VH-VL binders against BTB/POZ domain-containing protein At4g08455. Designs and how they scored, part 31

Target 1, 243 residues: BTB/POZ domain-containing protein At4g08455, of Arabidopsis thaliana (Mouse-ear cress) (q6dbn1)
Amino acid sequence: MRCISCREEYLPRNAGTCKECYVEAGETEEELKREIDDLKAKVAFLRLSSSLDHGTSSTSRSFTDVVLIASEDNAGSPPIPAHKSVLVSRSPVFKAMLENEMEESLSGTIKISDVSYDALRTFVYYLYTAEACLDEQMACDLLVMSEKYQVKHLKSYCERFLVTKLSPDNSLMTYAFAHQHNAKHVLDAALSQIVENMDKLTKREEYMELVEKDPRLIVEIYEAYLSKQVNTAAGGTSTSKTS
Short names: E, the ipSAE of ESMFold2; O, the ipSAE of OpenDDE; V2, 0.75 times the mean of E and O plus 0.25 times the DockQ between their complexes.

## First folded at step 19 (VH-VL; framework fv_socazolimab)

Design C5 (from A1 with heavy chain I52M; at its last look DockQ between E and O 0.57; V2 from the best seeds 0.67)
Fold by ESMFold2, look of step 19:
Structure C5 (fold): chain C 243 residues (1-243), chain A 121 residues (1-121), chain B 109 residues (1-109)
Amino acid sequence: as target 1 above (243 residues)
Amino acid sequence: EVQLVESGAEVKKPGSSVKVSCKASGGTFSSYTISWVRQAPGQGLEWMGRIMPIFGTARYAQKFQGRVTITADESTSTAYMELSSLRSEDTAVYYCARSPIFYYKHGFDYWGQGTTVTVSS
Amino acid sequence: QSALTQPASVSGSLGQSVTISCTGTSSDVGGHNYVSWYQQHPGKAPNLMIYDVSKRSGVSNRFSGSKSGNTASLTISGLQAEDEADYYCSSYTDSSKWVFGGGTKLTVL
């Protein structure tokens, strides 16, 4: 018999699907479930604003009513036009800033320091679309901005991206970055990679610099390592409890 | 997008020191490393050392240990390289270069314009 | 004196291919994939062309990288006049330091 999915021959078991292709289909199902959960989170994020006022008002169909500016000492970046209603619906920080009689609410200008124009533009685009074109640097920049402006959906988005780029080679640096910026998901993933590769990673100069910088991070790594050793030893028990 | 801007050219006397700055813009300073690489006239590239702003610690090539100090000021997104006890063979162009911290071993994706340091009497 | 050995010069005709070698040891080239290549025109900063042995850094597919044993190679196909430059290989070594090759001057004939 020949499997219709992989074209390999196999012993008759079911309707033309071998075990390897059946397992792969199950893995695809789990991936689709994760995508559905992600889409649900994106929809919830986009619906965080009042659904009655989703830019449908005929009186508010005119131009934008606020601009954001990436401020630097010598920056000449163009302003980024936006709608106050979008900003406040996506960010509690912008909500506090723009709904109180603060300077930004009155002037219609929000100056944001310590960001590039491209990062700010991408951040604003995300507030409208729940999409961003990421590379590692943009993910770091947007993660920092998402924490500052309390945009949890964007923070999760950046964290998932960084996790997909995680490897043993970058795990120490990823751990340090995640710890500094309170990125829990990235921190846990990096810690797991470090624990799995302890012998290799403890010989790197960057590990010694981490010791020099903050020994508490080393304690956390070893506590996780010890916890894994205890769980592995317990899970290695061969006694089976059935019936 | 990313930009590294170095301080201007300098002429120095033997035995003095020089401090070159490298201002980074267009990103999160703690998310990359800064290396210093020099090039004497007609010669190749020579790595001097680097700093990882997220750690605040620096590491140096053995040849420069004891003469070079690399620092960073996160509040201004600026790295500094100071080379002491200057000699005529220290005449070179000094580049700062960066690597993303997640892939710092991939090489140097952005470079400053270079700072010419001339050591002469 | 560099830790990575490159030929001092290489030449090729317009439209042809040229290969630049970078030979080190198992601890810097053979044992890992942290090899990168830089192009430098006179008076300008180096530009990253290839990283991780073979991955292009936003450059034409005329530039390709490979490795065999302790020798990494940069191949430039379809030579153009603007390819005339100095080329450097670099590696992040087992001793956790950067090293550069001595450089190769490419002359396009």
Scores: ipSAE 0.604, ipTM 0.766, lowest interface PAE 1.8, mean pLDDT 83
Fold by OpenDDE, look of step 19:
Structure C5 (fold): chain C 243 residues (1-243), chain A 121 residues (1-121), chain B 109 residues (1-109)
Amino acid sequence: as target 1 above (243 residues)
Amino acid sequence: EVQLVESGAEVKKPGSSVKVSCKASGGTFSSYTISWVRQAPGQGLEWMGRIMPIFGTARYAQKFQGRVTITADESTSTAYMELSSLRSEDTAVYYCARSPIFYYKHGFDYWGQGTTVTVSS
Amino acid sequence: QSALTQPASVSGSLGQSVTISCTGTSSDVGGHNYVSWYQQHPGKAPNLMIYDVSKRSGVSNRFSGSKSGNTASLTISGLQAEDEADYYCSSYTDSSKWVFGGGTKLTVL
């Protein structure tokens, strides 16, 4: 039979499509599903609470009513204008800050500590567009900011990015970072990477440093490692009985 | 902008100790490693050691082992380098330099302005 | 750890190209791609120019890095007056330390 998709001859056991095309189609479907979910999440994130239909796209300085300033030490950095309504809609922390007659609400100035101007600018831009150009450092900075200001969508975005940058070489550091900043997705991914490379990573100086810093994390690593080993051993015994 | 600001110049006697500070601004301190690099007058760069604030652990070049102590205070985002048993040969500019933890093996992307330490009898 | 080996000085004319070599061992330059290059002007802190052998850190495309065996190279094309500086190579080591080269003084003629 000829595959309807690739037109290659395949064994008649498959209904109209070859196994390869079927698998590929399945993978494509899963990718599309992920994309759709991501788009839905983005749309949901960008939805301004009902009253100000003002087009999310205009980073226009028009009608800004608050400015964000990066760290006290950056006395020379320009303030970043924003709309309270946008901040409040995207961050529960900003909502709490601005709905309360706090100094920030009255002054129209929010001081953000321990952040670079570039990171803050990117952060604010994301609140309007749900887009950011990330490198590893920016992703880390925005992850920390997203945690602090409880911007879940951004946190997830940063975590996804960082996961794609995981390697055996940076896995231990990433794991520690993820723990420190409650980045669960990154943590799980890093842990998986560590477990897969235990033979190499346990010989690294960074591993010893981790042991010295927080032996609890080492216990977690070994628990995960053991779990994987047990599961692998259990799966191997089931295939031998059917021959 | 990320900045590393080091403490002021020091003049010390032989046999004494010096402690240099490096305050990091513009980022999460735990997301970086801090290295100390010195440069004697007219000489090249010499790596002394590093600290990973995330681990709170330091590693040193063999040459300085036993004489140098590198520490970090996360609450103030400040790294410290203490060098003991100072000699005339320790006269140098001391730099702190940053490496992000995700690519800490790639190099030093930001440097302090340097602290001049003069050891003179 | 012994410093990486660089030529003490190199010179080139305006608009020409120069190459600075950095020779290490299999435990540093030859063992991985964690080689970086720094530019230092008199009285200033070093600036990162190249990392991971060949990746530019916000510098002009006139700067390029390569590696063969235990030797890394920095090439500066189209030499400009502002390129006159000291250049240092650095490498991560198997012992999780850093080592620098001895430095190269570049003179632009």
Scores: ipSAE 0.798, ipTM 0.910, lowest interface PAE 0.8, mean pLDDT 90
ESMFold2 (binder alone), look of step 19: mean pLDDT 90; pTM 0.929

Design C6 (from A1 with heavy chain H106Y; at its last look DockQ between E and O 0.77; V2 from the best seeds 0.78)
Fold by OpenDDE, look of step 19:
Structure C6 (fold): chain C 243 residues (1-243), chain A 121 residues (1-121), chain B 109 residues (1-109)
Amino acid sequence: as target 1 above (243 residues)
Amino acid sequence: EVQLVESGAEVKKPGSSVKVSCKASGGTFSSYTISWVRQAPGQGLEWMGRIIPIFGTARYAQKFQGRVTITADESTSTAYMELSSLRSEDTAVYYCARSPIFYYKYGFDYWGQGTTVTVSS
Amino acid sequence: QSALTQPASVSGSLGQSVTISCTGTSSDVGGHNYVSWYQQHPGKAPNLMIYDVSKRSGVSNRFSGSKSGNTASLTISGLQAEDEADYYCSSYTDSSKWVFGGGTKLTVL
């Protein structure tokens, strides 16, 4: 029989499509499903609370009522205008800051510490558009900001990006970074990478530095490693009994 | 913009110690390493050591082992280099340099302006 | 750790190409691709030009990096007056340290 998708001859045991095309179609479906879910999440993120139905998704300076200022040390950086309504909608922390008649609410000025102007600008832009151009450093900066201001959608976005940049060489550093900033997805991915490369990474000076810093993290690494080994051993024994 | 701002010039006597600071701004301090590199007048670059702020651990070039101490304060995003038992040969410009943790082996992407340390009798 | 070996000086005419070599060992330049190049103008801090042997760090496409064996090379094509500077290679080492080359003074004629 010829596959309806690839037109290659396949064994008659398969119904209309070859096994390879069927698997590929399944993978494509899963990918599309993920994309749809991501889009849904983006739309949900961009939805203004019903009380703020004013379609002002525009980063326009029009009717801005708050400014964000990067760290006191950057006295030369221009303030970034924003809308309280947008900030409150996107961040529970901003909501708390602006609803409790704190100085920020009264002054219309929010000071953001330990952030560059570019990072802050990108952060504010994301709150309006759910889009950001990331490199590794920007992703780290925005991840930290997202954690601080509880912008979950941004945090997830940054974590996904950082996971794509993981390698055996940076896995130990990334693992420590993820722990410090409660980046669970990055942490899990980094841990997996470490476990897969234990033979190489345990010989590195950076590994010894990690041991020196926090031996508890080393215990976690070995627990994960052992778990993987046990599971692999168990899976090998089950396939031998069915033949 | 990412900036590394170092402390001012120092004039020291032989046998004394000097401590240079490097304040980092415009990024997450825990997401990069800080190295110290010096350059004597008319000479090349010489790596002295590095610290990983997230680890709190430093490593040094063998030449400076026992004489240099590199520390970092995450709360102020500041790295320090202390060099003891100063000699005339230690007269140099001292640079702090950053390496992001994701590619910390690839090089130094940002540098401080340099701190001139003069050791004279 | 012994410094990487660079020529002390190179020269080229405007619009020409020059190559600067950086020779190390199997424990640094020859052991991996963690080689970087820096440009330093007089009285200024070094600037990263190339990393990972051949990746440009926000610099003109006139600058290119390569490696063969224990020798890395920086090639500057279409020489311009502003290219006159000192150039340093650097490599990460197997001992998790950094080493620099001795530096090369480039003169543009």
Scores: ipSAE 0.841, ipTM 0.937, lowest interface PAE 0.6, mean pLDDT 90
Fold by ESMFold2, look of step 19:
Structure C6 (fold): chain C 243 residues (1-243), chain A 121 residues (1-121), chain B 109 residues (1-109)
Amino acid sequence: as target 1 above (243 residues)
Amino acid sequence: EVQLVESGAEVKKPGSSVKVSCKASGGTFSSYTISWVRQAPGQGLEWMGRIIPIFGTARYAQKFQGRVTITADESTSTAYMELSSLRSEDTAVYYCARSPIFYYKYGFDYWGQGTTVTVSS
Amino acid sequence: QSALTQPASVSGSLGQSVTISCTGTSSDVGGHNYVSWYQQHPGKAPNLMIYDVSKRSGVSNRFSGSKSGNTASLTISGLQAEDEADYYCSSYTDSSKWVFGGGTKLTVL
């Protein structure tokens, strides 16, 4: 019997994997567990106190020097205290905003337009921890924010999540959304879905609406479609490339 | 939280027009569609049309084609529905409602509070 | 529009089950079309309960949806007084337009 992992013959005791590969996988797993524990300890050592930590023993946030406000006055939504050093370290946009003598640097207030308090709070928490709980709405909200504030790590995280939510049904709208928000990985995944389902999707009213929105996006779709047809024809037997 | 807030009640004369607004908050405007659905007193729900903000395109039910216009302003996250040539049968509550683009065929997950439009002479 | 057919009313006693039907065609209910269900209490906006065969988060397990052929069904088990409301089905049709059923008044006896 041939091992799935190393392709060598073995006697069947554990299906699909020889004893040698099974033991090596176990050793690798233990090494990875140790590395994970070490990384967790390093993260705990490096973790900065977040104004969003919910520890009830903390009565006041030390050394915060800026507040973020979700598109509303202080009476409308709670201000989110933060550290300028964290913001500028994670975002070139905040760096430009806060290291110059701009309104935000002098007032200590950053207003973020058209965002919920929960989205802003999650965004700030990500700047401290690199963690965020996503659903489709939060991923879209944080993707837009991460593009605006140039937080590449968060943008990539949101894109990976949204790619898992793609289907043929939502591919046309998602393609336009990804194009507008410069989401390359979502764009490529949506394009692939569209090309694979061209015969079904081109009959939908939403396809005509995409044509109305921006014919250049349609050119992109057809160029990708034609490239697959050319590659399929070129990769076949010795067939002629003439009509 | 996700909210859709509509403009206030209106009383109109036959033959005039009405424009109802729907301010969306708590989400990315380009990540969902906005529909308008009306309900006459004691009657059922009637879909009028929708806009897809990421496309900037609107489509309408045949019954309203030619006298309804649905628009969106991305900078204010607001959708508008304008109904012209009003008649007494247009007396109804007008709802805006949204569908996320990832599940846009699955119905309307959030609704406005409704705007009462009364058409009388 | 009432392109989808629902009974005008249904009733049931506390603790019983009731089923509300929604019948259309292969272009709006049948095939790959999704059917959703809304509950509407007097003076309030509709509330999405079921999309396709999935229950919306936070909706009681007593509400379930199913579909067979060109008929979708909403089943409410263990009826409670608060279930008394109007119920609407809807679908996104093959012509890329929404349609609603005429509505069903549920009376809890």
Scores: ipSAE 0.738, ipTM 0.873, lowest interface PAE 0.9, mean pLDDT 84
ESMFold2 (binder alone), look of step 19: mean pLDDT 89; pTM 0.922

## First folded at step 20 (VH-VL; framework fv_socazolimab)

Design D1 (from A1 with light chain D94E K97R; at its last look DockQ between E and O 0.62; V2 from the best seeds 0.76)
Fold by OpenDDE, look of step 20:
Structure D1 (fold): chain C 243 residues (1-243), chain A 121 residues (1-121), chain B 109 residues (1-109)
Amino acid sequence: as target 1 above (243 residues)
Amino acid sequence: EVQLVESGAEVKKPGSSVKVSCKASGGTFSSYTISWVRQAPGQGLEWMGRIIPIFGTARYAQKFQGRVTITADESTSTAYMELSSLRSEDTAVYYCARSPIFYYKHGFDYWGQGTTVTVSS
Amino acid sequence: QSALTQPASVSGSLGQSVTISCTGTSSDVGGHNYVSWYQQHPGKAPNLMIYDVSKRSGVSNRFSGSKSGNTASLTISGLQAEDEADYYCSSYTESSRWVFGGGTKLTVL
C-alpha cells in the first residue's frame, strides 16, 4: 500500500500511513496540543480579574498610577510606569502590597531590589504582554523575580527557556540554581542531564563543590541515577521475551 | 546596568592582611561566579581564585593557595577577597570579575573598577 | 599554572590587520573551546572582546578569534587608533581554574 502522506510503499498493517509519517503526524499533533495549551495559558494570564478591559496592548503611559524603581544602586534609572490594576491581577504579591495600604500603595512607588533596570522593564512588559526576549541571564533574572512576586506564568516561561539551554557543562550549576529558586522544571531537566552524564560530571571539580555545598543534592542525583538504571534494566528484559 | 563596585585603595605593611570587597548590583547574585584577578604595576593579569555564591565554595590558583580566602555574602550581593602575609610583590590592582553560571567557563563579562593595594614598609 | 604564551608586543599600521597568538597546552587552550580575549586600556579594567574562541562580546566585527591545536589567535582587521591597548587571552582549565596570557601590547602606527 502507498502512504497517503509520502506516497511511499508501506506494509499493509499500517492504517493508511507509513510508520514514519504516522510518527511525524503524532509529533505534530503533540506540538499543536502544546501550542494550544500555551495559548490558553497566555490568554488566561492576560485576563484581568477586574472588569477593566484595559486593552492588553496599551503600555500607554496614560493613566498609570504606580511606578516601579529598580534597586537603590541604580539611582540613575528611570522609573517604570504601570497600572496597579495590572500588577494586582498578575501577581498575588503585588496584590497584597497594594491592597494593604502599604507604603507602596500610598506613595505609588514600588522599589524592586536586586534587579537591573532592563530586567525590571522586561518584567513589567511581560505583565502586560506575556512576551519577553530572553537570553540566559535575563531568563535567570526574570525567573527569580517571578518566584519572588509569584508570577507563575512568567516563571514557567523562563523555565522552559532555560531548559533549552541546558548542557552537560552547565547542568550542575543549573541544578543548584533551580533548587535555590524552586524551579522544578529546570531542576528536573538539569537532573536528567546530570544523570545521563554521571561518568563525566562526577569527575569535575564543580561536582565536588556541590558535594561540599549540599550533600543532600548528591543523594537526589544518585536516587535519580539509580532509578534510571533500574528502569533501563527492566525495559531490556521485556524486549528479549518477545523475540 | 550591571556594576561591580570594589572597595577603596589600601596601604598595608608587609606581613599584614588586606580584605577587598566587591559589591554586585543590577542582577541576581546567585546566578554568577565571582573571580579575583590582580595586576601588578606594568605586569599582566593574574587569576587568583573564584567563588560560586550558590555553592559557597571557592577555588584558588596554586600560587595563592593557603594565603587567599574568597567569600561571598548573598544577602548583600558582595564578594570578598582576603590576602594574608602581604609582601611587596603583592602590590597590585585587584579586580573582581563576573561570570554568569550558565556559561561560567566562557569568560568574564563584567569587571570591577579595581582596588589598588600597596604593600610598603 | 603557567601563563599562556603571548607575544610581548605587536604593531600595525592604520587599516592593516594584526594577529595576536596565545599558546597553551592540551589542559587549557587545546583541551576545549573556553578561550576568551580581553582588551585593556591604560588605567582601565579589562573588557571582554571574544569568548568561546570566536564569539564576539558586543564588539566590532573587526575582531575575530580562532584556534588551532594549542594556539588561539585574535585578529584585528582594519586597525584603528583606539585599538591601541593591551590584549590578554584567557582559558578555562581542566582543574576548573582560569589562566591568563602574559599580555600583548598593541601599538598602532
Scores: ipSAE 0.840, ipTM 0.936, lowest interface PAE 0.6, mean pLDDT 90
Fold by ESMFold2, look of step 20:
Structure D1 (fold): chain C 243 residues (1-243), chain A 121 residues (1-121), chain B 109 residues (1-109)
Amino acid sequence: as target 1 above (243 residues)
Amino acid sequence: EVQLVESGAEVKKPGSSVKVSCKASGGTFSSYTISWVRQAPGQGLEWMGRIIPIFGTARYAQKFQGRVTITADESTSTAYMELSSLRSEDTAVYYCARSPIFYYKHGFDYWGQGTTVTVSS
Amino acid sequence: QSALTQPASVSGSLGQSVTISCTGTSSDVGGHNYVSWYQQHPGKAPNLMIYDVSKRSGVSNRFSGSKSGNTASLTISGLQAEDEADYYCSSYTESSRWVFGGGTKLTVL
């Protein structure tokens, strides 16, 4: 009997689709569900923007009433014009800053330290469009900014990007980075990488350096390792395919 | 725009110490490591040590163990390298260089301009 | 002295290809270690050209890296005058430390 999807031979008891093809189709469905959820979140984010703005992105830049300045990065970097309504809509921190007559609301200037002009420009662009061109460095910079200004959509976007850059080699440093910057999704993914590669990673000098930094992080790693050992002992390890 | 800016050139006497700074800008300081690499006149590159700011820990080449101290100040995004008990053979250009956490084993993507340290009596 | 062995010099004519070797051990080149390559012009800081055989930092396709056993190689094709420089290999060892090769002076004839 041949599988309808891949045309490979299989046992007659199966429903015309081999196990490998059925599992592969299920994995594709789960990926599409994740993509749909991401698109729904992006649409919700942009709808709030359009409701407050009443116009196009180009029209939105008209009538700007605030500027953002990257301080301590590039003397003479241009101010970035923006709309208070957009900033307030996207960030509880900007809302508090701009609605409570703080210095920034009165001066019309928001000075942001410890960021490059390019990172600040990309951050503001994201607040308007829900788009950012990421590389490793930009994702780290925007993650830190999104945590500071409580822009959850951007933080999740940066976290998903950084998760794709995880490997066993970088998992220990990434775990500490995610812990320091309260990046839960990156933290969980890094922890999973560490647990899966424990034998290799505990031999690295970086492991001893992590112990020096914070032994409580090591306790968290071992608690996760022990939890996995209980689950795998109860359920057993399955193989996905041949060789 | 990523930049590493080192402190200015130094002339030192034998037996003294030098401390070179490396100010990092245009990136998140905790997202990379900082190494110090020196180059004596007419010679090759020599790794001295590195710090991992997210850990706050440093490791050194055996040749410099006991003479070099590498530190970082996260609040100013600045790394420091101090070399003690200077000798004339320590005359060199001292570079700071960074390596991103996600590819930290892949080399140094940005370098400082170099700090010339001259040790002479 | 350097922990990684490079030839002191190599030369090539415009438009030709040259290969620079970098030989170490299983603990710095041969294992799962990445090897990176730097170009240094006189009076300038080194510039990262290649990290590992398949991943390069914004560098011309004329530069490529390869690795076999305990030897890594940098190949520069279509040699140009500005390629005349010193070239260094480096690796992050199993002891979590960097090592550099002694450097290779490339002369474009």
Scores: ipSAE 0.765, ipTM 0.873, lowest interface PAE 0.8, mean pLDDT 83
ESMFold2 (binder alone), look of step 20: mean pLDDT 89; pTM 0.922

